# VHH binders against q330m9: the designs that were tried, part 28

Target 1, 357 residues: q330m9
Amino acid sequence: AEQEPKELLEMSTDTERLLEENDLRPLWEVEKDFGNQFGGFEADIWKWEDIQASIDAIERDVPIADLPPGFQRRVAVPVNTGYRNAISNTIYVGVQTVSPGETAPAHRHGANALRFTIDGSEDMKTVVAGEEFPMRDNDLITTPQWEWHDHVNDGDETAAWLDVLDLPLVLDSLNARNTFENHELDRQPVTKSQGYWESQYGRARPFEDTKEDGIPGPFEGNCAATPPYRFSWKDTLQTLRQRAENDDPDPHDGYSLSYVNPATGQPPLFPTMSFRAQLLQEETDPHFHNAVDAYFVIEGEGATHVGDDVLEWSERDIFVIPPDEIHHHDPDGEAILLGMTDRPVFEAFNFYAEAEP
Key: E = the ipSAE of ESMFold2; O = the ipSAE of OpenDDE; V2 = 0.75 times the mean of E and O plus 0.25 times the DockQ between their complexes.

## First folded at step 13 (VHH; framework vhh_gefurulimab)

Design p02 (at its last look DockQ between E and O 0.01; V2 from the best seeds 0.00; counts 0 for: pae E 16.2 > 2, placed apart)
Fold by ESMFold2, look of step 13:
Structure p02 (fold): chain B 357 residues (1-357), chain A 124 residues (1-124)
Amino acid sequence: as target 1 above (357 residues)
Amino acid sequence: EVQLVESGGGLVKPGGSLRLSCAASGFTFSIYAMAWFRQAPGKEREFVSAISSGGSTYYADSVKGRFTISRDNAKNSLYLQMNSLRAEDTAVYYCARTYTYKSGSEKTVKFDYWGQGTLVTVSS
């Protein structure tokens, strides 16, 4: 248009003063700012080589022993130009490392979180809600809302994993300060034997007539709480291979598995985020949707076309597709991706939309 | 680390007033309900008053009309104004952090952190 709304409606200095004195703005001044509070989110990619070099630099400059108590976590965070604290305005991804003998101290918070193991070992554990969960390559382990969790490396090799949280949504968009507590002990007491949490959701499982449906901590809500749980890569990969042997691929996503909430047996894993493992064996058809997609490359290499951009990826790269961009994937042979999306937020508000060009 | 530190206790004559404070740290104070309890020597700890995160107040029958609970979220502080004090109000007063959860159709209130207490003595 030839004129901004403000210029079409001139106000006296007295009226401007009255509005300012009462913390008011007229609609025509604020309307142009809606949908533009952040810069445009861009398609982007973080190459593992650069991530690794950056983590090594952090380790040289800031050994974990020198960090203050409660901050002994070495994390490199992919950030989008449109939101400088995370990969998107709703999803936070970080690459954390813990070297032999180190402990990331126990804490808990209101934000939903999980760990996806990149380099694990038998003696590298995420300890959550009293159980030690070994972190094996490509395992996904939940650290649910308000449950104590710490990360302990009693092995002899450095471990690495992805942290994925809904921090930007909770902290910035909702402006709800994340509830956070440090545990008195760096390593929480281990009060459950290995396999306890998994056994609560097996085909044969404990039954209680008065099952609790509360959300841990001071929070209330209508969604089933996500339990502590480990999704083993062995089981996940076996199921992906069964799908490849027996099913037709989805035209946009290939052979896909959802990491479901074990308590409901259904997606989403968290009220705010869904996760999937995707096996790609051929170029996918283009589509677009208003939820963000972020990806970690579990295996293989290829490219993803996002509008006029091409993101060339290989193993352990991280990339992001902003909302409303036409995109498709073109693997070089076979590839497996971890997909991350805020689609559940859109569905909760009856706001999700998807189309083909 | 969650800490609750009470202050303001002391010796006061019957009919007098005291104001107790509880300084909170190590957590987001504004989203928690808070409560006061008291315990006289040889007695069970008893509920005195509570205030929700939204400011709704609740009182034990024995203190209604005499005690006023309040909070200042900007200062992370909980208060108990105690007026018309009686000898039976003599006790150690504790600040507690609470939360609720739903179990079926019932709401359950739990107290997960307590202060060290402050002594209130009402005597001539």
Scores: ipSAE 0.000, ipTM 0.282, lowest interface PAE 16.2, mean pLDDT 85
Fold by OpenDDE, look of step 13:
Structure p02 (fold): chain B 357 residues (1-357), chain A 124 residues (1-124)
Amino acid sequence: as target 1 above (357 residues)
Amino acid sequence: EVQLVESGGGLVKPGGSLRLSCAASGFTFSIYAMAWFRQAPGKEREFVSAISSGGSTYYADSVKGRFTISRDNAKNSLYLQMNSLRAEDTAVYYCARTYTYKSGSEKTVKFDYWGQGTLVTVSS
């Protein structure tokens, strides 16, 4: 129904002045402006070739040591047209590289973060909370809020991974200040043996509760904390294959595994972000929801229909689906996607909504 | 199987009106943008009008103000109301399913399925 142009309710100049002088606005104006704080959020896709070219250029032009303290990281950041700081106003995705012999200095921040390894090896480490985590291909490693973390490449090849953070949510959407600290050293002390954090949250756990509980640092809340953890791709893939062989797919998401919080055994991985591995073998059914979906193509190729757009994706591409857009996936053969969503933010307040057309 | 079937074509006098229909099947009609094209004898196929899944409409300059594209998702149908018809509107009219393909910075509109067409003849 073409809403007839609501006759612009014209107020008198005196009324307008009165409102302005008292920092007041009429309801109909405020209502109209709600939800329009940021520009248009569009479905979009970033091709790996372009990302790679950009990263190479950055590496060429900017030595890591010349970057400002706290930002000594070379990252290509996909930015949405409507929100130019990140892929969405809730989720930040970046492609970071660390060249052989380089170190991304130790720091910590209030934002939640994880790494998804694109190009890794045993000699590429992300050090989190005192443990060296090897970054093998497609490993997912959490970097919880206020945990010290640095990245070191002792290998012969350039390391690459996805940085995923809730920075936009915290800093822009919620207008909070960034809580950030640089470590005194470039590299944090390694105080834990490899496998320590996993041992705290496995199926077999210490009899005595020796794990660090709660949210580290000055932060408080009602959500379960996310521990430092490495999700091995080998294990994840095996589980995903078992799912595909033995279970029915979700009509919208295919065969999906959630990266669950090791502390709870349940999603979401973070209070602000949920992650899933999705194996797609067939075209999925269309749906829409008010959460954002961002994707990294782990394997395969295909297309995602979003409204009237079709995003053609291949391996290592990144794409995003805006809220409330009807969408479905159409893989060409088998594909595996890393799904990233801000759904938990909505669920926490009973705001999440999903429907079929 | 995706099918598009046009109907409503015929002979009409200049200044007359005609309504074309396109019946769609084999896909979720409501989530696709649709378009009308036409091809006159000896001429290339040309864009006439399009309607997005959200209901936004687009028109060629030659038909703007005279033609109206609409859709009924419940009936899986696309329509083209043609008013003030002219001799130059004589053509076979085709309905098409359309996509906007996005690959990085590249955006391309594609048409992947077509109907068989319906003939519209405007003659005195």
Scores: ipSAE 0.370, ipTM 0.728, lowest interface PAE 1.0, mean pLDDT 92
ESMFold2 (binder alone), look of step 13: mean pLDDT 83; pTM 0.819

Design p03 (at its last look DockQ between E and O 0.47; V2 from the best seeds 0.00; counts 0 for: pae E 14.1 > 2)
Fold by OpenDDE, look of step 13:
Structure p03 (fold): chain B 357 residues (1-357), chain A 124 residues (1-124)
Amino acid sequence: as target 1 above (357 residues)
Amino acid sequence: EVQLVESGGGLVKPGGSLRLSCAASGFIFSTYAAAWFRQAPGKEREFVSAISSGGSTTYADSVKGRFTISRDNAKNSLYLQMNSLRAEDTAVYYCARTYTYKSGSEKTVKFDYWGQGTLVTVSS
């Protein structure tokens, strides 16, 4: 509940000086400023046509080899008006392309990353933790923290996908340093056969403790680590369809599937981010919550009402819903969305709140 | 049925004040942005003022400092306090429910419901 701004009290010059000299502020000023570190966070939408045009332009103007070490990635990044580094202060979404014959060099970082394939093929690989993952359309592939990863396009068409990271949360909101390392090689060694990680964390898995369990690198915590994993769209869609045929929809989210952590079998996929596939067939009921919702339109078209705004979306559009805004979806026919949220961050600390108007 | 009904119009002298009301029915007005428009004889309808569901206000330059838009959620009503009225303020005033449609860089304000209007005449 947005509290009305308290009337500003005037203090004497001496008092103001005293406070300033001692790095002190009165409570009413601090209270007013809390939550206003970043500029206005607005509901917004980025159209695929604009994204595509932009990324093509970047590709044209900037050879991948000319990019600085560690940043040989051509990415169009949707940025919110109030937070100009990403779609929100907790979630980064980018549209990355890799042209035929190109390689995005191997590196690793402390941030969690996810790839959602927009335009893929069998010849487009994201190599993660020693395994080559093919990037087929709408495949979702995890790139866990501190795992080596590179991208190679041996196909004849440009590959495109969503990069989703918790970079803003770590680097800006929590004001932590970036933990990053470039590999000595452009391509990491492939040390695992295709399907290795699935064999470790799939539905059928060895009844043995995997040596690869835990958070790689120097990181510590209480959350289950996310393994490298490829969620096949074919399988996801099949499951989603089964739900739509046999279950009742959530009044706000429609028919939803969570991309669960393969290690636990439960959401969230990452400690900082949850992902879900949402099939919408009808208008949803309005609600609001203090988490951020970002969306990628996998299929279909429609609109999302957010406060006083209406976001008109179509296939491959990206849009974001700010916290505490009343919102609901209105698909035109059937639509499928990839939902991305920072809800797990709030839940981890008992801060998540959701309500209906 | 969604309905907006304006009232409070009338004859007023230059420099005078008038308060317009817009009563909404069939929906919760406070969950929507709302706006006042006016149309003078022989002229196009023009924007006067708007208020968001959150209470943010916007004014046309011609009325800024003189007009105040407000709402009463309990009464499901929108108001326009008009002070320092001028002859050029003579018009039929309309209230409307409004949305901002966003499509990338394109923003379009749309109105789906209007009142019947109330006439304000400023004359000596």
Scores: ipSAE 0.633, ipTM 0.832, lowest interface PAE 0.4, mean pLDDT 92
Fold by ESMFold2, look of step 13:
Structure p03 (fold): chain B 357 residues (1-357), chain A 124 residues (1-124)
Amino acid sequence: as target 1 above (357 residues)
Amino acid sequence: EVQLVESGGGLVKPGGSLRLSCAASGFIFSTYAAAWFRQAPGKEREFVSAISSGGSTTYADSVKGRFTISRDNAKNSLYLQMNSLRAEDTAVYYCARTYTYKSGSEKTVKFDYWGQGTLVTVSS
């Protein structure tokens, strides 16, 4: 008769009890459980029409002002099978809305966050570290670790944006407490004119000799911090068009631009996540890598092939590609994607890998 | 232009064997799943077998243990080895390209291109 491996490694009841009483497990039981704690990470897509319908339903049913502190934000969260709280095990994506006259109250937390504007206006603002940032369509605005931020809609239309945070990595994977504080005021004081933070990190910036040799920032000149910053869509699109006119596309990513950390002038934007805008004009070549890619469709439509799955997307859809899956993009004409990745984590541990099939 | 071309059909006695081939062109075959279907005279088309891009296989109950699906990505080819053939296996066999459309937790398998078919007749 053929014996299964588990039948050869049975333990006595007394041994099992001794181990359990002392909070111990044998290696062969622990080793088999690695990678099987939760359900698998799958390629998946969230269609904008379903997201919009869900947000509309929340808006009808949930008076945000009546929610407990820390929950006074209307957000629909794409979740992957087995993770229950996020699009991946490292990246959280949410779609937040603020209706006319609403305020998402000022608070701060240890997790890094950014906002990518979907439906914005001049009168919809995120206020970060004393500056009002108008949320214009397709602008990317950082709300970095431990900076006061609030969101205020003084306009007459509901605004919407993507939230992207490193919460799953920090809270779920590393089991670290998220430091959190509510401001005494719902709207923080505005102490900077618009454009202040942007001016500190541009191509030309102040030069000053200091005993500490730092760059001004929200953390007393600590150059490691990601600053509050707005990346305008107009500038990003202009640069993408210049690349398309003058360069050959990357075989896997098309014409790509990285949203760099303004304080360092280099990627990644955050220590844990990097972001890019990708202009696709033709089908890309297949490849795979051990970092997660998540996408928001800024413009256009097409398909992404992940293994033998095809994710058919259109404007404002959100989709995700798991690690190690062979994938490529096939736009219908021209498309522009916002790419989001945990690649910086893998690079920090010297563990990033990429290959072609 | 996507093309799928079946071959290998013919007349065979009960208990015999046949090997069907499907030659794929005009797309990156290795990134797609593929499937065999059949349509008996006077009946609707029915699923026979599928193979994922990674080689995982699925069979209809009526053919499990007798038919084997395989693929050769270097030759852009899909195969169906049919053993222990029965009269009820008489049908036109079709090769199909497949993919999975996903939205959240719901999944729909699509079959977007089909071959012209190859006739298999099992008779004395």
Scores: ipSAE 0.000, ipTM 0.311, lowest interface PAE 14.1, mean pLDDT 84
ESMFold2 (binder alone), look of step 13: mean pLDDT 81; pTM 0.800

Design p04 (at its last look DockQ between E and O 0.66; V2 from the best seeds 0.00; counts 0 for: pae E 19.8 > 2)
Fold by ESMFold2, look of step 13:
Structure p04 (fold): chain B 357 residues (1-357), chain A 124 residues (1-124)
Amino acid sequence: as target 1 above (357 residues)
Amino acid sequence: EVQLVESGGGLVKPGGSLRLSCAASGFTFRSYAAAWFRQAPGKEREFVSAISSGGSTTYADSVQGRFTISRDNAKNSLYLQMNSLRAEDTAVYYCARTYTYKSGSEKTVKFDYWGQGTLVTVSS
């Protein structure tokens, strides 16, 4: 019964000319372009063997000191076939390395960022807002909006970690700019003992009459600022094990923990992105949602079914599930994933949707 | 156990119609693409039609416009409506589970489970 739009509507050449002259288009022509102006994002996977070979090669060829001013970070960036700057149009994921004796120099920016340690050591540190945070394997460390951060490797092995930022959202999807500033020193002054930022949160904590509710830098907003913070893998894993022993798994996500904003005790970690540690012990039920999911495999191996595609993953692989794709996970035994999502953006717009097929 | 069971085959005159069914069990049917293949006596198995998990359909040139593939995910069932049948459509028809395996940028289509088949005979 539905007729093709062009077969129903015939405009005179005068009407067409008048519209063109005034930079106007009829809705029924505009309507076909919405949702179709960009290439489709695909489910995709980056295997650690390929990532490892690539970061080893760039480490050999490109010292951080030789990089141009500005970024001065040695990063290999997983890119989607549908978007060549990042893993999705909202989330940037990168694999950064710092060789022994190198420093990624101090800077700050408006984009939210975190570091998830892949190959770390006690002597590899990210330094954030005056505190040195040792980067131990599978720790998650925030480098919050407009806080100074640098990365220093005083150890004897190359360190590697996952960077996750909301750069594609703010720079490409919203057509905004990332405000950026270099520190005068490559290594910011260390002004706080280790553990300072952690001690500010929890059951007992300092109280100050002047609330820490300001948003750093030239920014304003209604969300509480995310503090510098380290989520230790030891604590995260212990909690996942407790959940597996005592709770029922979520049918779609297994046993999950949210990396919450420590200042509020609530998700999301950043206004733009949420992060979860997910323990999978059995095949999950299919579902779909309009937010993107990206994953890093912390432990184990298995497969994720995305529409007609099967993504076979193992430890340290990175994969992405596009919006609106039916998906589920099938671990081979037990696996633990780091989940990354732009869901908070959709929730802020009252636009998040999730369904079971 | 993954099972695919075809039914609905039989004898039909040229120009007639027949509807094949495939009952799936032991796996999450809706997460997979599914396909029909056929094999005439003495010939290799050939592709007939496929339907993605999202409902997109593909047909062999020899059946385009005459056959319609469909699925009912609530009933875990795949169907093939066969119209305007010809003598060359005589074959055993097989239901297959399929998916695309991705390894890096490569896509490979796999057909990993098959039914036992149902015979369709088109003769005067």
Scores: ipSAE 0.000, ipTM 0.166, lowest interface PAE 19.8, mean pLDDT 86
Fold by OpenDDE, look of step 13:
Structure p04 (fold): chain B 357 residues (1-357), chain A 124 residues (1-124)
Amino acid sequence: as target 1 above (357 residues)
Amino acid sequence: EVQLVESGGGLVKPGGSLRLSCAASGFTFRSYAAAWFRQAPGKEREFVSAISSGGSTTYADSVQGRFTISRDNAKNSLYLQMNSLRAEDTAVYYCARTYTYKSGSEKTVKFDYWGQGTLVTVSS
């Protein structure tokens, strides 16, 4: 809502003093300031070349062992102009690398986390809740709230992936404190065989209720927890292709495939974040919504129109669309995007709104 | 097909006023930024005014306070109200659709479609 220029109302010095002394403000001033806590949120794009150069530089200059406990992660973090801690005030996206022979030490936190593998291999593992998950290219792996996780590269090439967390939402927007714990060991014990978690939340599941109920740790809530899970790109792509061959595209999102919570079989993947694989074959129709959309380009090239801006993207680029901006995608040929949104936060409270211009 | 068509040009005396129009077809102006340019005889094309999709306006120093850019979304048209016209305002005036292309840290303003132009002559 374009705030109409409100006439500057002048109060007496005495009134101003009275208000100040009592920690009071007039409504029109408070109303004016609402929604302006963060400076600005602009559509923006981060090119892979720049990201890669940056993370390589970090890797060169900072041995992982020299990083402080709990932050032994080498990550290049796209930051928005108005919110300098992350891509938005609700979603954190980072590009993390782990070199051959390196270990990102085990820890856990209250934030929800997701890894999307950019450069992976069978020998690159993210260990989550006692299971070693291989990180193959374009695999999406969940790191649920308060689950121990570490990353180990036993390969001969540097691994790279996206870290996606709801850290900004929790720590900045909601002003909560970080719930974080380092493991006593660099590597958590591997207590589950590969495929364990899939066996718990796959299509074929044990009939016996052997699942631990609830959110791990001290957290409480009304949402279904997200389990540790690996979404294979092979399977995801196959499903996406089936959709493209048999269904009609969404006018705004193309052929969209949601990463659903394995526990429920429904989106959102996390209570705070939804993820989609989007196959685009043609220009999409414009729309706007009050949620944030962040994107990683899995394959292809194209452009996204956002207000007066055009974001030209190619493979492995990251870009973000601010809330309430009219936007649409224009792929050059076929493209596949990973869409990341805070839409579930709005939906949970009946605050989500979407419209066409 | 995207098309921009300017109109409203003509002969006017110094100190006079003129309103230019730019009718858009094949796209909706409300979703785009737009700008007016002008080219005088023997001179390069120069920026005159722009309006963002959000309605923010900018003006060249030479026309600041005299010209007003506006948009009518219902008519899908762009306007340039020109007041206090001067001889130096004589030019062919063009409207353009514009984008800011972003590629990482690089930002480039591009104009992808232009009208044919309309002649404004300011003479005593």
Scores: ipSAE 0.402, ipTM 0.739, lowest interface PAE 0.9, mean pLDDT 92
ESMFold2 (binder alone), look of step 13: mean pLDDT 81; pTM 0.808

Design p05 (at its last look DockQ between E and O 0.03; V2 from the best seeds 0.00; counts 0 for: pae E 11.0 > 2, placed apart)
Fold by ESMFold2, look of step 13:
Structure p05 (fold): chain B 357 residues (1-357), chain A 124 residues (1-124)
Amino acid sequence: as target 1 above (357 residues)
Amino acid sequence: EVQLVESGGGLVKPGGSLRLSCAASGFTFSSYAAAWFRQAPGKEREFVSRISSGGSTTYADSVKGRFTISRDNAKNSLYLQMNSLRAEDTAVYYCARTYTYKSGSEKTVTFDYWGQGTLVTVSS
């Protein structure tokens, strides 16, 4: 029988009054609440059919131009009940659409963001830092910290993409301000030829030996800024196929590629979030880690086991695995996932941990 | 709350057998590895045996061939069959939940929850 805490924790009324008068509480009164201040963070899945129906309903009822200025974005947001505003306490995922003739107006902010194209075309563009990036299915385009970005659909079909931002980390977890600015124009001026940003990070590239800060806006830090950049799906898929033919899969992630920061040639893509494309051809081994994993299904179908739960997914579904949950993937044949994680935050604190049962 | 409760300890004569049980609750037992440790009076706690979630087993050299670890995931239970018992097996036996941390390329088996222990005495 455990009697030490009971005997050690008995206090007089005078001691209780002194603590109250000074806004103090003894550790044993508060310790039970550490790590349990939120309800349950749950594994969950959002089916594409339900997401699509919801976005279509919004489109019928609320034209994008009728939304408040600066917030003219048609987005369906997967929400975990433990965090209310996003898929996790650190990562925001949303499905955004722009219909023919619409513009999602230009702005910039402190939170990092990317766009993963779900249903695009050559006439659908995300415009970042003066360059038009045509959105082709499964391309990943960065809209990084403090860079102007807008989305313009000059085509005849509605376009859709996945938004991923570190906004919950900044606003909710760190309780910090996300500096935000609307551009005076809905469509920012196009000041760069297509291909400009890619050309800055090629194997043959401009040589610069200047010692510039390189972090846009009012922010400071010691990580290299992420540039605007387009990772084409064609090249990504080709590389995945080369890995599958020549390499052994990771026991937990299959054949994976990191979307690296082009400026460093290394992961993570953003200081706060890492992204990978994962080709799964077989059931993976179980593991768990203290970083969250969120997934978008690029191709195929299958299931992910999280503890005793089974998340059955198909193309374009979104699902999330909470920290510290034992999980593994079981594709039905072959599948490709976009993986999203806040692991870089944990690595910055020397706090990342991963284990096998 | 994670709980591990050992039972089945007692007095047994040298050469005899005893079966220990550990009842797990408060977590998904089938997803974790589990282990037995023991501590003799005046000595440090020592590893006895481990069984992975998939059923792979490892034994300390001192018990190899005499002890058998097993699990019944349907009953959330871990077992240790102890045969050919010797006086040096006298100890308090503890059940523990385990997992393997990956630190870089190194893997470390870690034990995060322990039971209260059950006493095994070999002297009759």
Scores: ipSAE 0.000, ipTM 0.433, lowest interface PAE 11.0, mean pLDDT 85
Fold by OpenDDE, look of step 13:
Order: sequence, then structure tokens, then C-alpha cells
Structure p05 (fold): chain B 357 residues (1-357), chain A 124 residues (1-124)
Amino acid sequence: as target 1 above (357 residues)
Amino acid sequence: EVQLVESGGGLVKPGGSLRLSCAASGFTFSSYAAAWFRQAPGKEREFVSRISSGGSTTYADSVKGRFTISRDNAKNSLYLQMNSLRAEDTAVYYCARTYTYKSGSEKTVTFDYWGQGTLVTVSS
């Protein structure tokens, strides 16, 4: 509920001076400014056509080798009006491309990351923690905190995927310093066979303690770490279809599957971000919550009503729903969305709230 | 059934004031953005003012500072206070439930329901 701006009480010049000199502010002024650190956060949508055109232009103008160390990534970044660094102040979404024969050099960072493959192939690899993960269409691959990762395209076509990170949360919202390291090599050594990480966190697991347990690097916390993992679209879709055939939909999210942390078997995938595959077959019921929802359209077309706005989306579009806005989805036929949310951040502190109008 | 009914139009002298009302039924007005439009004889319909569901207001440049849009949730009604009326303000005024369609950089304001209109004539 937008509280009507309380009438600003006028103070004497002396009082104002006294407060200013002592770095003090009255409560009513501080209260008014809370929550307004960033500019307006609006519901918005980025069309794939525009994203693609932008990426093509970047590729044309900027050879990957000419980019500065650590930033040798060609990425189109959707930016919100009020927060110009990312789609929200908690979640970063980018569309990255790697052309045939190109390598995005190995680095690691404190931020959590994942890749959702838009255009992939067997010959496009993201190397994470010593394993080469093929990037097939709609595969979701985690790049956990402080794990070495690089991207190599040995295919004949340009690869494209979503980069999703909690960079805004860490660097801007929490004002933490960037923890980042470049590898001495462009490509990290491949030290694990394909399928290694899956073998550690699959249905059948070794009885022995995982050798690579815990949060890598200097980081500490109480949350379960996210391992390197590839969620194949084939498996995900199959499971999603089973749900659609056998279960009832959520009134707000349709038939939803959470990408769970393989280590725990439960959501969230990351301590800071949760991801869902959502199959929509009918209009959903309106609700609102204080978390941010970002979406990538995997398949289908439709619209999302957000407050006074209607976001018209089609395949590969990206859109975002700001917090506290009443919203619902209206697919045109069947649609599948990748949902991305910062909900886990709120839940971790008992701050999450959701309601129906 | 969704219905919008405008009222309050009439003849007024230049410099005068008039208050238009729009009563909504079949839906809760406060849950939607609403707008006033007007159409002068022989002219296209033009935007006058908008109020968002959150209460944010916008005005056409031609009416800015003279007109005030407001809403009464208890009455499920929209209002347009028109001050300092001019001859060029003569038109049929319509209230509408509005949406903003967003498609990338493209934004389109549209409406799905509007009233029958109320005539405002500003004449000496």
C-alpha cells in the first residue's frame, strides 16, 4: 500500500543546521527515503528480436579478444529503468553469445551464476569445476560460487544463453566488494570426465562423503552449497509433462517445477535465487508478493498483466515483474516459462509475503 | 456488465470551472488505471488525463495546471476538475479504463471500456 507522503514538517534553520552538522536526520525524513535507494522499478519486457539485433551488433563491433581481462564476454544486458545495471537490484540477467571458435576465458567469482541455453549444441561447452558440460537447447547449468568456469564453442554456429547471477544483490544492494579472479589460462584444465558431477548428486550416490563438499573459497554461511550441475531439458520437460498430465496446476504458477539444489533435493537452487520451469495452459489467478519475478519465455506466447501494464511476450522474450504488483499470466495456448526469483532471500529472513488481491 | 457513465458536462463561460464525473459499475475502478479523453467536433479523440491504480497522475500539456483528475474509491468513480476553461476545451469528454501494453521499447496506451461521453461547451 503506497503510503501517502506525510506532510513534511518544517524545522527551523537552526535545527536543520544542527542535524546536518551531526549527520542526523529526523525519523520522518528517513522513513520516507527508505526503499527509495534505487529509482523506479517497473514492469518491463525485452523482445528477442531487439536482443538478437543488439548482440549481433556487439559481435560485429567488438572482437572478444579486444575486451578487457575478466570481461571477455559479449552480453546484452536488460536493464530496468530505475536500476540501470540489471533487470533488478537483486538479479542480473544477460544474453551472452560465443561465436564458433571463440573462448570466454576462465574465471571465477563470488556471485552465483547459471546458464540457460538458448541456442546450443553438443560442441558448445561450458566448463565448470573441471568438467565440460555440453550446452544443449534449454539446458540449465549451474556455475556455483567460486568455481572456475569458461565457455568454449567448437561448433559451427553461434551459441547463445542466459547468464543469471545475483550480482546486483551482492554488489549493489548489499554493497559488498566483488570477489573475482581470472585464471592464468584461457581454458581451465579439464580434470573431470563428463558426468562426474551428476554422479555425485544423482539418484545413486556414493556412500562416501563428497570430496567437494561445502562452499568453495573463502566464503562462509549457513546455506547448502549448489554444486555444478546440468539439468537437461529433455528430463525437465518430461517431468513437467508428467505433472501437467497427472497433477493440478498452481493457480498462480501453473504446472511448475523447481530446479532444486541437487545436494539437498529441495529448493532453492541457490541461496539467493530460485528457478522454475512453468507450463501454462490457461489464465492464472492474480496475486502479488514482495519478491521479484523475472521470466524467460522458453516456448509459446501470451501476456502478463502487471498492475496497469500488460506485457506481451513471445518465445525468447525476457520480462520482469516488480515487487508488490498484482500480476497474472495469460498464455495464448500452451507456454513454458523459466521463472527466476529472489524469493529465497526473503524467505531466509522470514520476510517473504504473498497475497491475493 | 462493465459500464462507465459520464456526467457533469454543460455550457460554461471561458474562465469558468466544471467538474466531470464518471461512475463505474461491474468492476472496481481503483484496481485499474483510468483516463479522460476528449473529442472535439471534426477532430480525433485526444488524451486529457490519466490516473494509475496507484494514484499517479498525468496530464496532456494543453490541460496541465488547469485540470485535475481524481478518484473516489468508495463511490467507484472518476472525476475531472476543469478550471480556467477555454474555448478549445469544447469537446465530448469520455472516461475509460486503460492499460499500457508494453512490447520492448514500444508502449501503447489502450482502453477496453469507455462511457457514452458528456459534452462540455465553453462559449462566451
Scores: ipSAE 0.540, ipTM 0.776, lowest interface PAE 0.6, mean pLDDT 92
ESMFold2 (binder alone), look of step 13: mean pLDDT 81; pTM 0.800

